# Designs tried in a protein design chat: VHH binders against WD repeat-containing protein 55 (WDR55). Part 34

Target 1, 353 residues: WD repeat-containing protein 55 (WDR55), of Arabidopsis thaliana (Mouse-ear cress) (o80775)
Amino acid sequence: MEIDLGANAFGIDFHPSTNLVAAGLIDGHLHLYRYDSDSSLVRERKVRAHKESCRAVRFIDDGQRIVTASADCSILATDVETGAQVAHLENAHEDAVNTLINVTETTIASGDDKGCVKIWDTRQRSCSHEFNAHEDYISGMTFASDSMKLVVTSGDGTLSVCNLRTSKVQSQSEFSEDELLSVVIMKNGRKVICGTQNGTLLLYSWGFFKDCSDRFVDLAPNSVDALLKLDEDRLITGCDNGIISLVGILPNRIIQPIGSHDYPIEDLALSHDKKFLGSTAHDSMLKLWNLEEILEGSNVNSGNASGAAEDSDSDNDGMDLDNDPSKSSKGSKRKTKSKANTLNATNNFFADL
Key: E = the ipSAE of ESMFold2; O = the ipSAE of OpenDDE; V2 = 0.75 times the mean of E and O plus 0.25 times the DockQ between their complexes.

## First folded at step 20 (VHH; framework vhh_sonelokimab_d1)

Design k2 (from i1 with S108D; at its last look DockQ between E and O 0.73; V2 from the best seeds 0.80)
Fold by OpenDDE, look of step 20:
Structure k2 (fold): chain B 353 residues (1-353), chain A 123 residues (1-123)
Amino acid sequence: as target 1 above (353 residues)
Amino acid sequence: DVQLVESGGGLVQPGGSLRLSCAASGFTFSKYWVSWFRQAPGKEREFIGAISRTGGSTYYADSEKGRFTISRDNSKNTLYLQMNSLRPEDTAVYYCAAQRRYFIGYPDYYDYWGQGTLVTVSS
């Protein structure tokens, strides 16, 4: 199913327990849409959340509230049921806020256009941590709950790991000429995967973030602007060619396409039950894909390819190839010695400056 | 200083072809989407098309689809617009623009603009 939002969306998020999806729009509005498996998307609420673009949206407090972040440098909390403003942090950042993620039940993280990351207590409505490891826009964030570490990607071409226990940046990757655009944690916390501007997926081993351990290039040359974890072995990619793909990680492969837009993919999100995938693009469209149906259909086509191994009974006619024994010939040893030449050349070039 | 400089504009007959170039300098060209726009006298600026950072994706306005082709050479920091089957209504100033992020085709989201080159299609 699909709906025209009336304006381009920067970000979407699904309600954690009901069939509701939120979208932040270029004009500063927050929309809420109800969906059903058999019905079209219906807009339930329209809120003018911000004066400038609403760039990120997240459900919090078990879906009772939505937090939005804006180019106006503010963070807003809205009541889902009433549409009322609950809290407004007008100067949350010094620059435009472009990314939001849930960290804990009472904590969210935000990233801005100049590389600042802030951690917020949603109950106290206060900033608990600030990290300034990056020199360009924050493109993506993901949280490792077990270790209390935030993984951050940036347009500066680096990944950083922020430790919330110590309030320090623990590690940062080496500089890459390619912007890092998206990030997910997979393989039970053992791997970090980053999408890049050239379509390469960079795989990092947890704890070794200086350089990537592997590269997956099959999505090149299209940028991977969105990454979404489906499970520990599969992720969903959104690329600049408008294609949404299911990708396996270790072994790295494109499994199948999921869907497409006529324009570059902007954001991806999963419903609470993982039955639906939501996608936005540069075409003002919100599309919901029935992920369950798409994945089931692929399993049926893989089963029928195994049947046609006809056992061609190749009659192994045992032709008796005769053992002819023949001949012996000899051993010549030649020794040749040739020489060890030593050439020493010590050239001392860089002495003087 | 950041610069986008369009070239290749001029007078062409109806049905003719023209290739425009846009030379970029002063910024990392390969990190930007680049687009062509045009503005006819007394009309609003209209989006022609865009090409992704690597050149792997191109998008065109429906009106120009099939007649115009956008390409780029990152090694030369240059954007191209091949225009075929030109019509009098294609008469306009053609602009190249660069954007690092956000939505293609929205003028407000482009970081850098050229000064434009005039294309006149006339018998």
Scores: ipSAE 0.920, ipTM 0.961, lowest interface PAE 0.5, mean pLDDT 92
Fold by ESMFold2, look of step 20:
Structure k2 (fold): chain B 353 residues (1-353), chain A 123 residues (1-123)
Amino acid sequence: as target 1 above (353 residues)
Amino acid sequence: DVQLVESGGGLVQPGGSLRLSCAASGFTFSKYWVSWFRQAPGKEREFIGAISRTGGSTYYADSEKGRFTISRDNSKNTLYLQMNSLRPEDTAVYYCAAQRRYFIGYPDYYDYWGQGTLVTVSS
């Protein structure tokens, strides 16, 4: 399913529990779309959130609010139900704000075009941390909740690890000649994967951030502008050739295409139930891809409950109690929940408290 | 210090071909998307096409894709536009432009612009 937004979108995010998706547009608008069982997209709300481009969007407060960030240096919180402005930080950064992520139930992180990262405490209505490890735009951020560490990538060719407990930049990688564009944590926290401008994926071992431990080159020469973790063994890439791919990590391989746009991919997101992948590109389109159907075509139909026989060379087909996969790999559709989806804080920096 | 210098413009007859070049200096050429635009007399500047940083992908405005080919040589810091089957309507000043980030085809997002080279397709 797809819809023409009328303008290019910088970012999208899915509601944590209902069938809503938000998009931030080049003209400063915030759009909300409802998708339903008949595979249609309907615009439920249009808000002029910012005077300049709306560069990032995130649902907070269990989906009650949307935070947007803009090239006008501001951060805005909007009530999902009414569309009304809840809070407006007019000079949140000194430079254009280009990325947002959820950190904890009461915190979000923002990054700007000059390398500044800020952490916002929603209860205190204030910036609780500021990190200035980078000399160029912030390209991606991801959070390791177990250790309270933020992994940040930048156009300066480095990643950094910012420790929220100590308020210090704990590590920074050696300079890469190529820009780092995207980042995810995989393998139960043991690996950090960065997408680069030339299409190589750089794999870092957690704790050994000076240089990568492996490189995956099969996506070259097309930049990897977006990465999404699907599970601990697989990620989804969005590249500047418009192709969206499912990629396995260790063993490294392109598993299958998922979809495409006719223009470079800009952003990717997963619905709350992982049934849909949302994508935007340089074509003014929002596309929703039915992952259950797309990935079902890659599996033999073996639909019995998990925990049954995991046979690959079995001659006895009729004696298996359950035929759903319980493989040693993490190929199961039911993976451990990401901490990024649990923004259930009642106290919110941008809400009416 | 940053320069984009177009060359190869001139007078051609209808049906002819012309190859434009754009020489880049003062910045790391391979880190930029590079695009061609043109501006006919009395008209707005229009996007012709773009080529990715590595040259792995090219994109063209809908009206132009069949006759024009964009290429780049990062070892020479040069962008090219091959124009075939030229028509009087192609008469314009042709500009190269470079952008590091964001959406192709939106002039406000281009960091650097050349001075342009005139192409005249005489009737």
Scores: ipSAE 0.719, ipTM 0.878, lowest interface PAE 1.4, mean pLDDT 84
ESMFold2 (binder alone), look of step 20: mean pLDDT 84; pTM 0.850

Design k3 (from i1 with Y109E; at its last look DockQ between E and O 0.67; V2 from the best seeds 0.74)
Fold by ESMFold2, look of step 20:
Structure k3 (fold): chain B 353 residues (1-353), chain A 123 residues (1-123)
Amino acid sequence: as target 1 above (353 residues)
Amino acid sequence: DVQLVESGGGLVQPGGSLRLSCAASGFTFSKYWVSWFRQAPGKEREFIGAISRTGGSTYYADSEKGRFTISRDNSKNTLYLQMNSLRPEDTAVYYCAAQRRYFIGYPSEYDYWGQGTLVTVSS
């Protein structure tokens, strides 16, 4: 099922318990759509959230609120039921904010165009951490809740690991010639997978982030702009050739196509029950793909080339060193440390109360 | 300093062909999507097509598929537009543009623009 949003969407997020999906658009609007299993996709609400592009959206507070971030450097909270502004942090970052993720039930992380990462307490509406490990835009973030560590990727060609307990940048990879665009954690926390501009997936062993342990090249030369974890062994890729694929990790292979757009993929998300995959692209379209039907087989191939499926046969075991967290913490104290400061922007949220 | 310099424009008869070039300098060309736009007098700037950083993917406005071919040579830092079967309606100033990220086809999303080269299709 699909719908024309009327403008390109930077990001989407699904409501945690109901059949709603939110999209943040290049014109600064926030759209909410209701969907059902009968392929109905209907706009429920349209909000002018920001005066510049709405670069990221996330549901918070059990889906009662939506947080949006914008090129205008602000973060806004909107009430889902009424569409009313709840809070507005006008100067959340000094630069355009391009990413948001949920960290815990009460915290979110934001990243900007110049490499600053901030952690926000949604109850206090204040910044609790700031990390400045990167010299270029933040491209992706994912969170390891067991260890309270945020994994961050950047256009500077590195990933970093930010420890929320110590407020320190614990590790940073060596420079890659290529930009890192997307990131997921898989294999029960043992592997970190990054998508790159040239289409290679870089596989890192947890705790050994200086260099990757394996590479998967079968998606090259098409950049991997979006990654989603489906389960501990499979992920979903969105590439700049418009193709969406199911990919197995260790053994590394393209398992099957899922769908396509006629333009580069921008973002991917899963519905709360994982029945639907949502995708956006450079075509102003929101598409929802029924994963139950697609993964149970099909009478017709998706938009993937059949040659790509042939090239995905690999059963190489991953190269990893012991991924014991105690071993990964040995004496790395000489690494570059992050600056853990709060910004004046936190006072703007309270001033609006 | 960043420069994009178009060349190859001129007068051509209807049904003819023309090859435009865009020479890039001052930035890492291979890390950018590059695109062609055109602007006829009194009209908005119109997207023609884009080519990915590696050249692995090309995209064209629906109206231009089949007549125009976009290509790039990263060893020469050059973008090309081959135009065939030209019509008087193709008369416009042709621009190249480069973007590191964000949406192709949206002029506000481009980091660098050339000064343009005029193509006139007339008997």
Scores: ipSAE 0.609, ipTM 0.834, lowest interface PAE 1.9, mean pLDDT 84
Fold by OpenDDE, look of step 20:
Structure k3 (fold): chain B 353 residues (1-353), chain A 123 residues (1-123)
Amino acid sequence: as target 1 above (353 residues)
Amino acid sequence: DVQLVESGGGLVQPGGSLRLSCAASGFTFSKYWVSWFRQAPGKEREFIGAISRTGGSTYYADSEKGRFTISRDNSKNTLYLQMNSLRPEDTAVYYCAAQRRYFIGYPSEYDYWGQGTLVTVSS
């Protein structure tokens, strides 16, 4: 199913327990849409949340509130039921805020266009941590709850690991000319996968973030602007060619396409039950994909290819290949020698300046 | 200083072809989406098309599909617009623009703009 939002959307998020999806729009509005498997998307709410673009949206407090971040440097909390403003942090960042993630039940993280990451207590409405490891826009964030570490990607071409227990940046990757655009943690916390501007997926081993351990290049040359973890072995990619793909990690492969937009993919999100995938693009469209149906259909086509191995009964004609014994011969030695040679020299070059 | 400099504009007959170039300097060209726009006298600026950072993706306005082709050479920091089957209604100032992020085709989302080059299609 799909709906025209009336304006381009930067980010979407699904309600954690109901069939509701939120979208932040370029005009500063927050929209809420209800969906059903058998029905079209219906807009339940329209809120003018910000004066500038609403760039990120997250449900918090078990879906009772929505937090939005904006180019106006503010973070807003809105009540889902009433649409009322609950809290407004007008100067949350010094620069435009472009990313939001949930960290804990009472904590969120935000990133801005100049590389600043802030951690917020949603109860106290205060900043608890600030990290300034990056020199360009924050493109993506993901949280490792067991270790209390935030993994951050940036347009500066680096990944950083921020420790919330120590309030320190623990690691930063080596500089790459390619922007890191998206990030997920997979393989039970053992791997970090980053999308890049050239379509390469960079795989990092947890604890070894200076350099990537592996590269997956099959999505090149299209940038991977969005990454979404489906499970520990599969992720969903959104690329600049408008294609949404299911990708396996270790072994690395494109499994199948999921869907497409006529424009570059902007954001991806999963419904609470993982039955639906939501996608936005550089158009005004919100699309919901029935992920369950898409994935089931692929299993049926794989089963029918195995049947046609007709047992060609290769008649084992036992040809009696005969014994013959034959012979002998000998030969020879040869020796040869020698030589040593020396060559020495050359010196000098670039001494002085 | 950041610069985008369009060239290749001029007078062309209906049905003719023209290739525009946009030379970029002062920024990392390969990190930007780049687009062509045009503005006819008394009209609003209209989106022609965009090309991704690597050149792996191109997008065109529906009105220009099939007639115009956008390409880029990152080694030369140059954007190109090949225009074929030109019509009098294609008469406009053509602009190149660069954007780091966000939505193609939205003028407000572009970080840098050229000064434009005039294309006149006339018999």
Scores: ipSAE 0.917, ipTM 0.960, lowest interface PAE 0.5, mean pLDDT 91
ESMFold2 (binder alone), look of step 20: mean pLDDT 83; pTM 0.845

Design k4 (from f1 with K65E; at its last look DockQ between E and O 0.41; V2 from the best seeds 0.72)
Fold by OpenDDE, look of step 20:
Structure k4 (fold): chain B 353 residues (1-353), chain A 123 residues (1-123)
Amino acid sequence: as target 1 above (353 residues)
Amino acid sequence: DVQLVESGGGLVQPGGSLRLSCAASGFTFSKYWVSWFRQAPGKEREFIGAISRTGGSTYYAVSEEGRFTISRDNSKNTLYLQMNSLRPEDTAVYYCAAQRRYFIGYPSYYDYWGQGTLVTVSS
């Protein structure tokens, strides 16, 4: 299913227990949509959350509140039921805030355009930690709860590990010319995977963050702007070509496509029951993919390929057929026509500014 | 200093072809999406198309699809626009722009702009 949000979305998040999805929009609005397996997305709420773009959205407090981060440098908490403002941290950062993640039940992390990471206590509404390891925008964050470590990626081409117990940056990777755009922890905490601007997935071993241990290049040359962990062995990629893919990690392979947009992928999120995948792109569209159906359909097609090896006992009759050296047919180089995706520029958007 | 310099504009007959170039300097070109825009006299600036950082993806406005081709050479820090089957309505100043992040086709998200090159399509 899909819906036009009316404006481009930066980020989405699913409610942790109900069929609600939130989207932060370019115009500063926060939208909430209800979805059903058999129905279209329905907007339940529209809130003018920020004066500038709403760049990140996260459900907190068991889905009772939504936290949004904005280009206006603020963080806002909104009540899901009423749409009322609960808290507004003006000047939460010195620069535009572009990333939010849940850390614990009572803490969130934010990242800004200049490389600052802050940890917030949602109850006290105060900053508990600040990290300044990066010299460019924070592109992604993920949290290792067992070790209380935050893994951070940046446009500066580095990954950092922030220890929340010691309030120190524990490690930082070597500089890469390629921007790190996304990050996930997989293999039961043993591997960190980063998406890059050139489509390479960088695999790091936990505890060894100076250099990557492996590289997966099959998604190249398209940037991996979004990474979403499905399970310990599989992740979902969103790329600049608009393609969403299921990818296996160790062994590294593209398993199958999940879906596509006509524009670059911006964000990915999973529903609380992992039945749905939500995606946004550089358009105004929110798409929900039935992940369960997509994954089940793939298993049926793999099962039927194994049946046809009927043992045709072809009798080995030894006929001496003569070796006539027939002619080397010239293999025609099939020019792979890159499908240019047509932007349906609806003309009317600029009239009201 | 950051610069984008368009070239290749000029007078062309209807049905003709033209190739525009945009030379980038003063920033890491390979980290940016780059796009072409045009602005006809008395009209708003319109998006033509964009190409990703590596050149692996291209996007075009529907109106220009099939006639225009965008390419880039990161080794030369150069963006190209091949225009075919030109029409009088293609007469405009053509601009190249670079953006590091966010949505393609939105002028406000482009970090750098060229000065433009004039293309005139007339008999």
Scores: ipSAE 0.919, ipTM 0.961, lowest interface PAE 0.5, mean pLDDT 91
Fold by ESMFold2, look of step 20:
Structure k4 (fold): chain B 353 residues (1-353), chain A 123 residues (1-123)
Amino acid sequence: as target 1 above (353 residues)
Amino acid sequence: DVQLVESGGGLVQPGGSLRLSCAASGFTFSKYWVSWFRQAPGKEREFIGAISRTGGSTYYAVSEEGRFTISRDNSKNTLYLQMNSLRPEDTAVYYCAAQRRYFIGYPSYYDYWGQGTLVTVSS
């Protein structure tokens, strides 16, 4: 099932409980589509959310609101039922905002093109945290709710772990010459998987973030611009060759293709019931893939496992404690305090009704 | 100092072939998508095609109808355009451009532009 959006979409997100999907477009519009099991995909609403590109979109508040972020440095909240704009934070970041995720019921995270990450408390209507661990664009974020830690990847070739309890950057990986483009947490919180510019997946063990514990190279040389967790053992990749693949993690393998676009993949998302995969690409298309039908054959690849299916043994296979002079040290890095600043006159972007 | 320098343009007869080159310097060429555009007199700049950072993927505008081939050599920091079966309407200034991020084919997203090389197709 597919529809031509009329323009390229930067981001896509599914409603948490109904059959709606949202897309943020290069022209600043927010589109809302309704879909059903009868293969119907129709536009329910079109909102001119921003005057510059709409770079990210997320449903919040149990799907009652949708938050968008833009190259114009703003964040906007829109009421899903009425289409009315509820809050508009015109100077949310100093640079183009390219990433949004939900953190808690009352908290979202945003990332910009220069490496700034902000956490927004919707009840206090203000920025509660600011993290400046990166010197290049924020490429991906994911949240570990059990430990209240945000894992952030960047075009600067590093990942960082931002601790929301202490308001400090707790850890940062060694520099990779490849840009880190995407990130997911897998294996019940034990592994962090990053997609890279050259197509390698980097596997980090939780708590040991200085260097990866394993690498998966079978997607090379095509960049892995999007990653989506399907379950604790499988993820979905979107690559710059337009291919969407189901990939197993530990054991690492490409299980099967899922679908394709005619141009590079931009974003991926799962419907609330995991029956559909949504994808966008540089071809102005929104495609919904029926995962129930596609994965019918995938379950036959789940062989019997004994002792080798758990990832706890992989923690010991990649660490070299020797002094390695090949580590690339670079010059100055900007160091910025990561706590929220109460002197910042920031408009809240969520409103009570 | 960033520089993209196109070469290989010139006069060619209809039905002929021409190979353009674009030499890059002053930036890390292998970290960029690179693309060809062209601009005929009095017209807007038109996207021709793009090639990924590693050369693993190529994309073409449908308007060239399979007559053009894009390639790159990262060891020489050079982008190429092979043009076959040339027509008078292919007469234009041809530009190479480099972008680190975002959508291919949108001129506002390109970080660096060459100054162009003229291709004239006439009998």
Scores: ipSAE 0.733, ipTM 0.884, lowest interface PAE 1.3, mean pLDDT 84
ESMFold2 (binder alone), look of step 20: mean pLDDT 85; pTM 0.863

Design k5 (from i1 with T28K S108D; at its last look DockQ between E and O 0.41; V2 from the best seeds 0.69)
Fold by ESMFold2, look of step 20:
Structure k5 (fold): chain B 353 residues (1-353), chain A 123 residues (1-123)
Amino acid sequence: as target 1 above (353 residues)
Amino acid sequence: DVQLVESGGGLVQPGGSLRLSCAASGFKFSKYWVSWFRQAPGKEREFIGAISRTGGSTYYADSEKGRFTISRDNSKNTLYLQMNSLRPEDTAVYYCAAQRRYFIGYPDYYDYWGQGTLVTVSS
């Protein structure tokens, strides 16, 4: 299931309860698409949200609103039903805003090109926290809700932990020798995984952020611009070679391909029911991948159900099943969008310009 | 301080081949995507293709697939363009450009540009 957006998208997000997906485009537009299981992917709305590129998009308020952030330094809230502007923070940051994540139901975090992170109360439309731990663009963010800590990665090669309770940067890693591009929390909060420009995944133990505890190099040399948590043992990578892969963490291995674009991957997201993986790339395409079908053959312990599971595929080596059932009740978590390096080659160049 | 210097341009007959070089200095070449663009007289600058920071991936405009090959040598800080089966419509000034971030093929997103080298395909 796929559709040509007419321009490259920096990011996507899925509605928390219905079959809608939003994309923020390089030309400043916000697109909203409705999808179904029969490969119908239809644009429901197009909004000129920003004067400059729309760098990030997130649903808020149970999907009643969409928040977008832009190179024009603003953050805009749009009503999903009407497409009308609800709120506009014209100078939300002093620099281009490149990333957004949901923190709580009423708060979001934004990161900019120069390393500033801000936390916003969506009801009061006000900034509650500001963190300035980084000296280069914010590339990714993820939130540990039980401790109220935001994990932030940057092009400066470091990871920071920002404590929302104390309003202080609690920890910052040593320089990792490469830019950090993406981040997820896994293993029930015990591990933080970062994707890097050279394709290494860096594994940090929670609370021990000085240096990583392990490295996974099998994706090198292709930068890991997007990471998405599938469950506590498996993540999905999007790389600058256009490949989307299922990767196991501890034990570390590439389990199987999921899909591809002909151009570098920009962003990944999961639908609310986790049946679809959404991907954008430097090809102006939005693709939705049916994860139920793709991963059906990788169930290592499904032999009792089917008797002919794809267990003989050596892609599966470990504890995949132990964590899959527990994730369905927690709802969708979305990877923080990092500012990935821009790549496109065909036809969309002229369509965008 | 930053320089991108193209070379290897010149006159070539239709059907011929030419190899362009772009020498980089003043920045960490291996941290940048690098691309080739060209601009024919009276036309807008057009994207030819790009190569990733490590050289692990290459991307080309559809109109140029199969005729042109991009490569890089990070130990020499040099980008290359091999052009085969040249046609008169390939006559243009060829530019190399470097970008750290954002989408390839969008001139506004490139941090550094060379001054160009002229390629003329004529009989």
Scores: ipSAE 0.649, ipTM 0.850, lowest interface PAE 1.7, mean pLDDT 84
Fold by OpenDDE, look of step 20:
Structure k5 (fold): chain B 353 residues (1-353), chain A 123 residues (1-123)
Amino acid sequence: as target 1 above (353 residues)
Amino acid sequence: DVQLVESGGGLVQPGGSLRLSCAASGFKFSKYWVSWFRQAPGKEREFIGAISRTGGSTYYADSEKGRFTISRDNSKNTLYLQMNSLRPEDTAVYYCAAQRRYFIGYPDYYDYWGQGTLVTVSS
């Protein structure tokens, strides 16, 4: 199913327990849509949340509130039921806020266009942590709850790991000319996967973030602007060619396409029950994909390819051919020795500058 | 200093072809989407098309699909617009623009603009 939002969307998020999806729009509006299995999206709410673009949206408090972040440097909390403003953090950042994620039940993280990351207590409405490891826009964030570490990607071409227990940046990757655009944690916390501007997925081993351990290049040359974890072995990619793909991690492979837009993918999100995938693009469209149907259809086509191994019982008649003989000979030894030559040439080129 | 410099504009007959170039300098060209726009006299600036950072993706306005081709050479920091089957209504100043992020085709989201090159299609 799909709906025209009336304006381009920067970000979407699904309600954690009901069939609602939220979208932040270029004009500063927050929209809420109800969806049904019968393929209809209906707008339930329209809120003028911000004066500038609404760039990020997250449900919090078990879906009772929505937090939005904006180019106006503010963070807003809106009541889902009434549409009323609950809290407004004016000047939450010094620069435009680009991304939001849930960290804990009572904490969220935000990133801005100049590389600042802030952690917020949603109850106290205060900033608890600030990290300034990056020199360019924050493109993506994901949280490792067990270790209380935030993984951050940036347009500066680096990944950082922020430790919330120590309030310190623990690690930062080496500089890359390619911007890191998206990030997920896979394989039960053992791998970090980053999408890049050239379509390469960079795989990092947890604890070893200086350099990537592996590269997956099959999505190149299209940038991977969005990454979404489906399970520990599969992720969903959104690329600049408008294609949404299911990708396996270790072994790395493109499994199948999921869907497409006529424009570059902007954001991806999963419904609470993982039955639906939501996608936005550089168009005004919100698309919901029936992920369950898409994945089931692929299993049926894999089953029919196994049937045609006809057991051609080629009766290979073992002809007994006997034959015999003989021959012999010889030995030759030859020794030859030769020589060691030493050539030393030490050429001293780089002395003089 | 950041610069985008369009070239290749001129007078062409209807049905003719023209290739425009846009030379970029002063910024990391390969990190940007780049687009072509045009503006006819007395009209609004209109989006022609865009090409992704690597050149792996191109997008065109519906009106220009099939006639215009956008390409780029990152080694030369240059954007190209091949225009075929030109019509009098294609007469305009053509602009190249660069954007690092956000939505293609929205002028407000482009970081850098060229000064434009005039294309006149006339018999």
Scores: ipSAE 0.920, ipTM 0.961, lowest interface PAE 0.5, mean pLDDT 91
ESMFold2 (binder alone), look of step 20: mean pLDDT 84; pTM 0.850

